# VH-VL binders against p53630: the designs that were tried, part 27

Target 1, 237 residues: p53630
Amino acid sequence: MNSKSQQQEQQPIVFVTGTDTDVGKTFVSTLLVHKWKAAYWKPVQTGIESDQGDSETLKNFKIAASTWQPPIFTPTYALQKPLSPLQAMEYEPNVDIRLLDFVVPEEWSAENPLVVEGAGGVCVPITRKLEITTDLIKHLIETSGHPVYVVVVARSGLGTLNHTLLTWNHLCDNGLRSHLFGVILNGEPNEGNVQALKKFGVNIMAQVAQCTTAHDQDMELHELPSVESLMTQQDVE
Key: E = the ipSAE of ESMFold2; O = the ipSAE of OpenDDE; V2 = 0.75 times the mean of E and O plus 0.25 times the DockQ between their complexes.

## First folded at step 8 (VH-VL; framework fv_guselkumab)

Design d4 (at its last look DockQ between E and O 0.55; V2 from the best seeds 0.00; counts 0 for: pae E 3.1 > 2)
Fold by OpenDDE, look of step 8:
Order: structure tokens, then sequence, then C-alpha cells
Structure d4 (fold): chain C 237 residues (1-237), chain A 122 residues (1-122), chain B 111 residues (1-111)
């Protein structure tokens, strides 16, 4: 009777990145947070001089079907200028972002998944050493002690094929293939692009759209995969 | 043990205001939604609304929107249901219930109060 | 009319199996929202009987079972006992109404 010690399956960290800025990372993160009853953390926030920040956006985003009240953790860095972290730091000479500074919030009880939203795309520079979002993902993989998965948010429409494939391949080439969960396409449904991306081996998790009715948003939540599905994919590899 | 204790039966006249209460104990009151459910005499259950006591986020059924006010005082772990002007048609049993946490669509009511009978008659 | 449709009454003899149906639509049960069941004994508050389509809370006998398929759910009671005489309500979420919806209730009589 092999007492397989039910290793209490550690809750995953899901890193949400994008092909670019303004592709809907915050929106998708919000959907995932509510779908999975996850906590939320954006390690680096820029543009606080003109924007309330993505954390506040997520907090205020109401999903009618969801009763989840997400724990939201404070960004490790909040910068004034609406620029990349590297560029934003040029206006704040006393700020020196280091990868080592990014530690999973202690307030995270790990009872629920953690959604981590990245700044911009995978090649966005975060540190003065020209470390990029990909390096941050790697850092979390190495230091968090939790399973880490990556979700790529991309636009659904014209031009997304190139950007999505470049992003996907970049992550694969940087040793993150086993951590890639899939792509969420944000925008008007485009089955052609979906099929094209799939031919290249990209896992399309879902198609979502912003500015939908409450009903449509609720329905979109059902189209998203369960967090458990993330864990089962690892067992197949 | 999780308990919801509601205020006692009320007998009112049409036009009167009323506020009934539901006190939670045995759990973190601010961490769970509290809902109200109406049951008219000999009829079924009707969801009225829910409130999250920590920030007072409140959601109403369309049928009850503007007809009642749901509130909470987290300092005393108490939720309220109130009418500004009662009608005879408001005669019913009113239950408070805790919204449980299950899955992503956790609209289940896992614990219920004993109910408050409200009778409105001329 | 209740958004979820239940038979107004069902009856069975002790030891028998009875089933209570709950029929919804594409905006609730058919939209893959979970169905929950409540038991209301005469003169008492409702009690959670089944949650998440088929799960039993602690203290609920295994003779109670729930299932869901398509736009409908079902509560089955095996080994019917006199103490099971009660009203039973199904409940789910409806995306069109943006809220909780109950069935009309089913009165179960044990003959």
Amino acid sequence: as target 1 above (237 residues)
Amino acid sequence: EVQLVQSGAEVKKPGESLKISCKGSGYSFTSYWIGWVRQMPGKGLEWMGIIYPDDSDTRYSPSFQGQVTISADKSISTAYLQWSSLKASDTAMYYCARLGKYGYDDWLFDYWGQGTLVTVSS
Amino acid sequence: QSVLTQPPSVSGAPGQRVTISCTGSSSNIGASYDVHWYQQLPGTAPKLLIYGNSNRPSGVPDRFSGSKSGTSASLAITGLQSEDEADYYCQSYDSRLSGSVFGGGTKLTVL
C-alpha cells in the first residue's frame, strides 16, 4: 500500500505577460484572478503620475458572477513616468530596480494561486543592467519555490501572428517552454489567427474581449481554463 | 460554530419603516458575503441581495433593487435589511444566509439564520 | 415564475428512490454554473444539502446525491425516510439576471 504522501500540491504562480503594452494584460489578469480565486501582484508599476495603477484597476473591476475579493499586493516598485521601468528610472535616479528585490509577497498565504502581472512585453528592460521581463520570470521560478506558469496575452486581430510567435519563441528559446501555459487572445474573435497560431504549436487558452456586457464577461469566465488544468499538463510532460 | 442569529418577529403597518438584523458568529464576518432571502407565505425562496461586510459592496436582485436596503456593521458582525415604507406584500419570512466559498461561482448559501417573520397588516 | 423549474411535488414510500428535477436554461445551469440544493424542513430555515452539483456537506447522508447535465440538474434520494419529508430547492447563478436564482421548490411527501 504505497502511501503516496499526498504532497500538498503547492499553489501555482501564474505570470501574465504580453506581446506589447496595452494588449489587455490587466484585463486578462483580472479574469484569471476571479476565475481561479487568485491573489494579484504587479511587481513593477510605472506611470503612477497619470494613472491609478493596474492594481487599482483590477480592484475596481467588477465581475457580476464573481464574489471573489482578491488579495492585492503592493508593487515592489512604483515609478512616476509612464515608460518602461528602465526609462522611468531615468527620472528617478535614486531608484535602482534589482531582480533580487522581487520576492513573492509574504502576505500571500499560498492557499490560492498568485497571478503576477508583468510590465509590457517579455523583452521590456526592468533593471539598469538591462535585465528583462524574461529574467524576472526566471528569477521567480528559481526563488519562489512554487510552480510557475506563464500566460501570454496577445491581441486577436491583425498583426498578432508575428508578435505572438516572436514572444512565444523567445520564451521557448530562453528555456521557459515547460512553463508556458498558453496564450490568451484579447479582442474580436479571429478564428483564422487562432488556427494559424495552433499550427505553430502555440496553445491558445482562450479568446476574450474587453468592453463586453456583464453577461458576456461572465460567459468569458467559463471559457477560461481551470487552474487545475495547469497542473495536469505538467504531468503529461 | 458558524451561526447566524436574526432579530425577532415584526408586526408592522403599511407605510412604516423597518430594519431587521442578522448577527454572524463563529467565523470571520468580514470575509464572507451575507445574503438575504425572502420567502412569502407558502411560497418559494427568493434571493434579494448580498453584501460584503468588509467594504459594504452590495449587490441586489433586480426585483428588489430600490425596494430594500442591505447594509452591514462589521464592528458588531451584523447585517441589516431595511424598508423605508412597508407594504402588505412585504409580509414574509426573511432569511439571512452566508455565502459559501466554493469554486469560482460560489453563490451557495452554506449557513442560514433562523428567519425573521415580518407581518404587515392594516 | 421561478427561473429554475421544479416539480411542485413528489412522493414516495419509505425505502424508495425519488428524484427531483431542476430545469434551467443556457443562462444558468446550461452556462455551466453550479447547482446547489437546499432542504427545508417544515417550520425551519433552509439547509444546504448539496453544493457544487454533487457534493455533500458534512452531516448529509450519502443517500442524497446530486447531478447535473446540460440545462438540468437532479437531486436523488435513496432509501427514503420519513424525516426526508420537506421542501427542496435547487439554486444556481443566472448571468442574465446577474444573480442567484432558486427553483420553485418541490414538496416531498413520504407516504
Scores: ipSAE 0.707, ipTM 0.859, lowest interface PAE 1.0, mean pLDDT 93
Fold by ESMFold2, look of step 8:
Structure d4 (fold): chain C 237 residues (1-237), chain A 122 residues (1-122), chain B 111 residues (1-111)
Amino acid sequence: as target 1 above (237 residues)
Amino acid sequence: EVQLVQSGAEVKKPGESLKISCKGSGYSFTSYWIGWVRQMPGKGLEWMGIIYPDDSDTRYSPSFQGQVTISADKSISTAYLQWSSLKASDTAMYYCARLGKYGYDDWLFDYWGQGTLVTVSS
Amino acid sequence: QSVLTQPPSVSGAPGQRVTISCTGSSSNIGASYDVHWYQQLPGTAPKLLIYGNSNRPSGVPDRFSGSKSGTSASLAITGLQSEDEADYYCQSYDSRLSGSVFGGGTKLTVL
């Protein structure tokens, strides 16, 4: 085997975004946090009037194979309405989200990866200046001092080819191709959609499904790639 | 230095209740799982359950679900194993053990207590 | 019978090498779950000996080593000493049982 260039071990930030709302970003984030023994941060949480929030959902999700207790960092912003951050601010006019407010939590030890979960999809508006989730990703790249990668969560079934390609191409066109780990498909396995996306050059890093048994969750956790293997794969892109 | 100190040996009759303790010191007690492991006389080790003291998240082995109660009092850094009604088959050595740093090495019992011998005889 | 199978006993003379096997299945070691090893000296509590397949905690001499391949793990002890006489347990996670499993234990006798 050919020796790889030696590199200093660096703990990455992995931004989890999606092709849409409710595609399973929090479920996938939970699996990744437990697989990678990572910390978790949801920078902007909306919908707290009717929901515990994604940080609490992740905290309470039991994965039997894992005894990891992730550090879970407080959202920088928490808004009441289950809308995009921009729209939710309409109902809380004293809140003015600014990208500069999104500083990687100081409590993060950087001994392990940090999983950062975005709100909605890559074009979701966050600030009154119409900055979107993609701009937040770029902000973290520019300011965090750590390697930043992106995982896209998509449905495995109906409609996913269009939504996944639009999301993937958007990220590539915004200069983020070298940051993309790939797509995780959430739902019933669908080899046809996997093969179609691969023909377009989309990297499918895993297929998972939200399930009701601990055994099924253990198997899904086991099948996920290590963060090290994904970083190695990215060097070849 | 991490220490787990268990309560002393117990001699009981069938049908009696019992609560044994495990006090942790030398580390942040609330930040680590504590588990209980049974060893019947002349036999091997059996995992009974684990508890995360910070939020009392408790997981039981199927063999022990409903047979024992695992609890913790984080204010005094102590975990407990208790029976509401002992059986002669509960005669065993009971160990508490800490899981590795925050469960970082999954299901790793890195430090063990000295054991509590429970004898249940008529 | 335990989910992880160990020989009930092994023996060796001082200075020799012994190996203790731990055979599992596709739901534990074969699913790439880590294997941990514990030493239980006579009359004492178990003590962590090897974790994460092959890592030694501080204070464990390098004559103890662990390895894993396929559905099996192995503990090797070189330079056998009389104080190594103990019971040895392997342990892993099992996805079908959704919990930890120990091997049945191996009594090491130093002749």
Scores: ipSAE 0.471, ipTM 0.794, lowest interface PAE 3.1, mean pLDDT 90
ESMFold2 (binder alone), look of step 8: mean pLDDT 93; pTM 0.947

Design d5 (at its last look DockQ between E and O 0.73; V2 from the best seeds 0.76)
Fold by OpenDDE, look of step 8:
Structure d5 (fold): chain C 237 residues (1-237), chain A 120 residues (1-120), chain B 111 residues (1-111)
Amino acid sequence: as target 1 above (237 residues)
Amino acid sequence: EVQLVQSGAEVKKPGESLKISCKGSGYSFTSYWIGWVRQMPGKGLEWMGIIYPDDYDTRYSPSFQGQVTISADKSISTAYLQWSSLKASDTAMYYCARLGKYDDWLFDYWGQGTLVTVSS
Amino acid sequence: QSVLTQPPSVSGAPGQRVTISCTGSSSNIGASYDVHWYQQLPGTAPKLLIYGNSNRPSGVPDRFSGSKSGTSASLAITGLQSEDEADYYCQSYDSRLSGSVFGGGTKLTVL
């Protein structure tokens, strides 16, 4: 008794990145996890000295309309300082993050999609070799054996055009165009920015906002595309 | 085979306390929500609340919030519905039901029901 | 009184097609929440009949079908049989109530 029986055998990995920190990646990831009945993994967590971590935040975020209980996998690295992974490692000299260390959790049964939340934006350094989030995405594409898609979270309001386009173009220029699913704008609705971004060829998946009622959150959840649409849109391009 | 087995019929007086049970078997008890549904004599189905046995997350219908307590003991794969003080109006059939894993708010398996009669 | 409205009763002769409507609002069916259907035979517990608007669980005959449009859902039974005589309930989620809601139930009589 499962609607998921109609889904493809090989479930996708969806990497959620952002234009910057605090753009709402965790919030958007939560919505996607519940929309798609997905598992959740944040490979690198920083700031554990002062924060419970995004995994815990996601776990505790209740959506009344959803009875999904997401599998949450432990970060490969958890660092103390609320800094970029590279900077945080300066305070932990025994920690040396390497891309090869990022392996899809074995606990993931692949019965459901996997939402992977990145740290910061696409150019955030995560290794001492100055490898960035984009390199992590590429690594997962090369090693996971699953379809990998990228979702960009951006602010909806003033100033987002530049950051969104820079992020979008960066990913395209790095050979990830075919993996780009779209952008989710987080904040007060801004149709002007939506239209502007579309003119540049950016796929806007949805507009969402964090400070909403339970009803509004449910409505936003319904506005998100289905996981199946990932494959459909790729075929159109 | 998934089964939910409920405790037997109860006859009580107003003011008495009651705790009825629902035991799950044939599946991972901690991986599925268990809900309670009331059916008054000759009436329809009313959702009361749900509990997730793994962490005991509990949600109540506004109509039943504060009127009943839903709990679980995952060590014995059992969910409970209890009243501190029964009323005559609590006379009804009570069903426990499992929620499906992938479909929101789907009651996919049901217990046989527990008849509760409250009379002076 | 129920958040979801069903006709209190429907009837049909063996072999006929009957339809049971379930009318909601913008806070439940109209908000794109899934509708589930349950069959309750006389003196028995409810049984899942249709889930996710139109899906049949194993063991449910293809004579039963579900659909949803706008703020309403519908259960259709073709080739009506005597054993189909039962109460039928639609169910969904309502965002205003932050919980599950049932229809008032429909008693199906096979003539």
Scores: ipSAE 0.890, ipTM 0.946, lowest interface PAE 0.5, mean pLDDT 94
Fold by ESMFold2, look of step 8:
Parts: structure tokens; C-alpha cells; sequence
Structure d5 (fold): chain C 237 residues (1-237), chain A 120 residues (1-120), chain B 111 residues (1-111)
């Protein structure tokens, strides 16, 4: 009768992808890492010739309400040019990205969730075999030994209905519906877009905007759903 | 076990400088925030600031910003609280405390305190 | 005029139950930030007593309990003992101050 006293929650991997480049994946990943007390991994980082990278951006983005210091794991690949991983390899021809190289970091204690941030959007090519971000997600599902879920980051405003529906439907058509936590809209709130997406069956899990005050960042952090709530919601779908 | 050992009591005059210390042991010093908390005679607790020794990220309470310097030396597992010019109103007990890893702003282990007396 | 308001003192006889209130606002306890409680015995450093609203660290007797409702929190002590005579502080994060805040403290006297 006491099944709860033996309950052991296996910690999930939550893959953060987007509808496009520069939709706020790193900002959203930062919020989720602090909300869930999670670790962070950016498996492939490009553009390091001109940018500190998303791992450093997340490390340097402090949220006043949070004293969590996330474990941040080294990218499996870091490439110089600010291009898709496939294209960036043209400038580093001795680099050959393969999906099997993306092994969940051994340093992850799995006491808390792991947030994995993708490069660009769901169809961004990663390998010379033209494997895309969606294939990386499937690879983690097949090989990690942990539950894997997906969060899609999208702009809140102009054009988002098209881009979000394309991304959402792509993931569903690739067998990932049962893994899909939902969409986080980034930008100024837009009720019309939220309601329209909901009518198409898209789960909008939150609406956020990067703010300049600590108070506003604290508010957005506390309004995000818990990972446990999202896992419960997904189990009944 | 986790221990925070602070430097001894200080008797100083107004205008003098002071640096007090807090040495952590029994845990990974660089993996936890260390904070400083003031308790004026007969008064309650006031957080002054926190520092993360791994990268020296430091946050100050607005009441103490510019009034004190919080620092750390991770090579010897020690945090510091420093005044460049003490005032009589700085007379207080000063505690260091470690923040818990999984609960925000939780002061889970405390040092024994350093009494600072500033009088002419 | 503390951001978190506690009664200045509370008293009780051995074996009785006492409650210490901690009243905040919508920018702290009311914004769902956790409440932590600390015990300070006379002449000693504070010690963690309750964290995350209601959790007891190892070594704290179960006669100490915490709860939170709305903008207020409460520390309850049952089976009061003479060694419980101490000052008790609540603490929470406040989003308007962007920092931690302690209550003014409550002196518990055991009669």
C-alpha cells in the first residue's frame, strides 16, 4: 500500500528548441534552469569567434530571487563561425559532428533536471549526413536512459502563428507529440496569438519577456510551471 | 561536518580599517554562497551581502552597498568582510553563513560570530 | 516597521503550545517565496530551524512545525521546554527589495 514511500523520480532531460534563431532560447533556458534548479548543456555551440557562447550567457545572467548555481556542461562541439553547425564545419573541415558523440555529460548527477539547448530551430542541420535538431532530440530519447521532453520557444508577436504551427506540427509529425511540454512565447504579451495557437491545439505553457528589472524577472520565474506539473500533464495526454 | 570559523573579536577606533574572516571546512567551499549578516546590539538580523567563491560573484543589500567590501580567497576557503573606515555605528556582531544549495536564500550553517566594537 | 512583522515576545508554560506569527506582503510571502525560520539561543549564533515553509532539518524535533498561508507564516512549538527559550526569526525573499529580509524577531520566554 505504501507505493509513495518507494517513489523515485527519474529526472528528465528537457530539450529547448525554437521556431528560429534568436527567438530567446537562451533566455528561456536560463529561466527554466533557475525555476527547476536544473543543470544546463548546450551540445553544439557555433559563433565562438565573436561571442562568449550561450553557456557563458546563461552563467552570467543572474536572477535576484534565485541563488541556484547551475552545473553548466562543456559543449560537445564548439565552432567558430556564426552559422548552422553544418555550415560552420566548412570553416573547420577537420571537425566531423556525429550524433553518437552527443552523450549526456557524466558529471550530471541527475538529482535535478537537465536543460539541453538546441542550436537554432528544429530543422537546423547539424551533421554532414544532414541530420537535424529533431534527430538530436530523438537520439537523446533513444540513448540517454532518461525521460526526454521538448519545449519550443517562439516570438510572441508578428509571424509567430505560422512559425509556431510549422514547428509544432513538424515535431508532432516526427512522433514527438508525447514528449512535447509546450510552447513558451517570448516577447510582449499578445492575447490574440495565444488564443489562436490554443485553437490549433498548441499547448502554450508560458508567456515571458526579457525585462530590465530584477522584480520583473522574479515575477516571470515564479509564474513558470514546475517540471513536475508539466510531467503530470504529459502523462494524462 | 560543515564548519564556519570566524576571526576573533575586534576593538577599533572610528576611522580605522578592518578585515574579518570566515573559514569554511567540511564541504566544497567553492560550491556554495557565503553571506554576511549583521546583528546590532539588542537588534535583529540583517543580511549584508553574499559571495559565490567559485567566480567571486557578489551581491550586496542596498543598505550596505558601498559601505563594506565582501571578498573571498578560494585557495584557502575563506570569505572576508572589510571596512575601509569604521564608524561607531558599525559596533555589532557579524555572522557569516553558508547558503543552502537547493533552497534559495537559505542560510543553512552559521559561523560563531565576530564581535566588532568601535569606540574612541 | 520590519517588512516581515513578528510579535516582539511570546510566553508559555512547559508542555504548552505556542505560535509565532510572521506577517509579510504580496512582494514576499504572498508572492509564494519560501519562509525560513531560525532559532537564536542566548549568546549564540542563529541556527536553522525550519526551511521551505515546513521542512525540518536533521536534529530539529518534530514539536517544531512551520506553515504558510496567504501573506503570513507561522511557527508552532508544541510540548514547550525550557531550552526552547530563545529568539526566533522568520525570513523570506522580497521582490521589491531584490533581496532577503528577516522578521524583527520574537523572544520566547518559558515560564
Amino acid sequence: as target 1 above (237 residues)
Amino acid sequence: EVQLVQSGAEVKKPGESLKISCKGSGYSFTSYWIGWVRQMPGKGLEWMGIIYPDDYDTRYSPSFQGQVTISADKSISTAYLQWSSLKASDTAMYYCARLGKYDDWLFDYWGQGTLVTVSS
Amino acid sequence: QSVLTQPPSVSGAPGQRVTISCTGSSSNIGASYDVHWYQQLPGTAPKLLIYGNSNRPSGVPDRFSGSKSGTSASLAITGLQSEDEADYYCQSYDSRLSGSVFGGGTKLTVL
Scores: ipSAE 0.678, ipTM 0.867, lowest interface PAE 1.3, mean pLDDT 91
ESMFold2 (binder alone), look of step 8: mean pLDDT 94; pTM 0.954
ESMFold2, look of step 9: ipSAE 0.658; ipTM 0.848
ESMFold2 (binder alone), look of step 9: mean pLDDT 94; pTM 0.955
OpenDDE, look of step 9: ipSAE 0.886; ipTM 0.943

Design d6 (at its last look DockQ between E and O 0.27; V2 from the best seeds 0.62)
Fold by OpenDDE, look of step 8:
Structure d6 (fold): chain C 237 residues (1-237), chain A 120 residues (1-120), chain B 111 residues (1-111)
Amino acid sequence: as target 1 above (237 residues)
Amino acid sequence: EVQLVQSGAEVKKPGESLKISCKGSGYSFTSYWIGWVRQMPGKGLEWMGIIYPDDSDTRYSPSFQGQVTISADKSISTAYLQWSSLKASDTAMYYCARLGKYDDWLFDYWGQGTLVTVSS
Amino acid sequence: QSVLTQPPSVSGAPGQRVTISCTGSSDNIGASYDVHWYQQLPGTAPKLLIYGNSNRPSGVPDRFSGSKSGTSASLAITGLQSEDEADYYCQSYDRSLSGSVFGGGTKLTVL
């Protein structure tokens, strides 16, 4: 018997998006996966010609305090060029990404939450029809049969206010307000930005830093909210 | 039923090598960490290390790093603890234990122990 | 010498309540890492008694309870029985050592 046996029958899907590329989505996803004892899925992976992919990065990211071995599911699409999915497909004419192809992996037993990592930011085009990450989120909401929440990863430092608010408002304007869990800021702590974002009604979940020591990472892990808090937040809103 | 069955008691001399075993059954062996814990005579429990049998990811206690080798053969659901050269101070009871899947560093099932006696 | 400090011994009469303390630091219990408890009967292997600070595995009587506060944890045994005579160990993770740590153990004697 384990503590997870007390969790709700319907485990949530948590979609991790960002304000743009290289904001630390994979890092944050890793922390969440270990914090929540979750499975991991990146539906679209690009740049496999030059890097190992985010799934492998997550797999190899060791957290000493965690003995969790995350189930990692294969991307539905893996593209060669380190570009947006749309642009990457220009180099692979036989690949035609469709939203309907994104089905929650069958291997997911739903005993644990599923962390889904998106590519780039919310407006990144994924299909030749110019469907974007936001559309993918909506698709999962409509088809998965599970509660779906969205976490936005943003930089903590200068310039993040505009990008974070644009991203946040975009998601709200697209009917996803009730699915928004919060924002995780990645970088050097910036209390000014935190307070500013909160004034705009943005829920700041945590501040983390990718360049932290193992010790700091352990601390950051504990500062992350529990997966159960997702449900409580939904009830308050 | 989850079971960890360890190899029998060992009597050795200083300088000899030794490899003891822990066989898991009743669960997916590759899906759980296996740890080793030392208990010297009349003393408490000491964590030595853990191994994940699927990929052989291994973590050692700083006190035991380089002193022992932990390995696993997933084909026969067996974990090992070995010494290249035993010392008298290695005389102890050695337990293998499974780590729980969802609780970090939880030793949820234990073997019966292997007594190792090292004397000249 | 142990990272987690336990009293070396506690005693109680049948039917009484006894508590075993486990004192850590900001690097383990105080860092919000879970505490687990194990019971070791004389001449036997340790057995899981409490996990995740306060959870009982199947088969463990409700007379056993665990709690955690600050940098310390506690195991409470109510309605003490002769069969409870054993060694008890607390265990947690320590970030400074990057590994599991045990308490020194407490010998419980039932008078």
Scores: ipSAE 0.888, ipTM 0.946, lowest interface PAE 0.5, mean pLDDT 94
Fold by ESMFold2, look of step 8:
Structure d6 (fold): chain C 237 residues (1-237), chain A 120 residues (1-120), chain B 111 residues (1-111)
Amino acid sequence: as target 1 above (237 residues)
Amino acid sequence: EVQLVQSGAEVKKPGESLKISCKGSGYSFTSYWIGWVRQMPGKGLEWMGIIYPDDSDTRYSPSFQGQVTISADKSISTAYLQWSSLKASDTAMYYCARLGKYDDWLFDYWGQGTLVTVSS
Amino acid sequence: QSVLTQPPSVSGAPGQRVTISCTGSSDNIGASYDVHWYQQLPGTAPKLLIYGNSNRPSGVPDRFSGSKSGTSASLAITGLQSEDEADYYCQSYDRSLSGSVFGGGTKLTVL
């Protein structure tokens, strides 16, 4: 119904997924969190026997111009082995991941966006029922009560055309086209790959790379799109 | 209640070394930046530098880079400001202050100050 | 001169309204960095008064208000009281200096 007296926009959830392992999802998530002053949640973390985890990596990343610190929420599941969540459960048989367990943290004030980082890529198996990262995204769309969008992280270099197109088309084929903010390419700029992906109809929303100076960090953050502009872009289609 | 308690006043001669302290309580000391601010007699506030106690990440104002050392001992929730060789121009009030998490460069709680007097 | 320029003094009678300006540049206030305000009563440490341009921490009366426009910020004090006699400092981040800067301070005198 048309209630104009209390019409206010809800803050979005932005799910960060990738085309492959080790494409820079945590680095890109960190940049988006700082650009948007967003909260961060990694719903399922694996490999904790050998790694501090992505939440700690993001916590320890500092922007030279900023003393602001993101709200960071505890993973719903943390597993020992550096494998997909499904495979890691083979080594922890008392753990049974279910999609219904993934509830947006109640500590999230919803005054700013929430960045949610997925485990691996869009087809990574999460549950013993063989539900994948894409099913987790759909679950959040259906149950969170907030607008949900998707960002795909891909490497800028060799092989990215194939991996990016497969990921992009998979998400579109699963009814998520209207949720896609776009692709962020991570690595040295490659205009040839950018133009090729654009010819296939892939939205390249940004190109980023690891920076060593405070000035380059500040420029890179300034050049990233605001969440408001991305939401406006989706509303106009 | 968040509190920052600084060490007492110091009277020193030029060329002497000095280390003053700031002990934080009532909050998770390692999870907040802590900074130092100078106020020369009759003058305003000047930011000197900040430290993140968890990993000792330290950032200095250009005016104070190489003039002082900022450090922290997280095991006793204490930050320090140190001179290797004091000058008469170092005579000032020195404040420590905590930086809030969710606002950039916000000095949300302040210590009582440490007066440092440097004279022959 | 300070990077953030404040008048060195302002005066007002009890019950009146005063404003304290804080003029910066495109490298600080004009680059969308927040402005914070601090009150320093005589003989005491500074205390947070206004943060994030216009927010009041708990315990600060609503007769204190802050605003920001363009490269400048302003602190307004209404219903002026004798205990408001203090020094007031604005503060922002400056990207050209890669650090925080305070204004030169304003001495408020209640007549």
Scores: ipSAE 0.587, ipTM 0.827, lowest interface PAE 1.6, mean pLDDT 91
ESMFold2 (binder alone), look of step 8: mean pLDDT 94; pTM 0.956

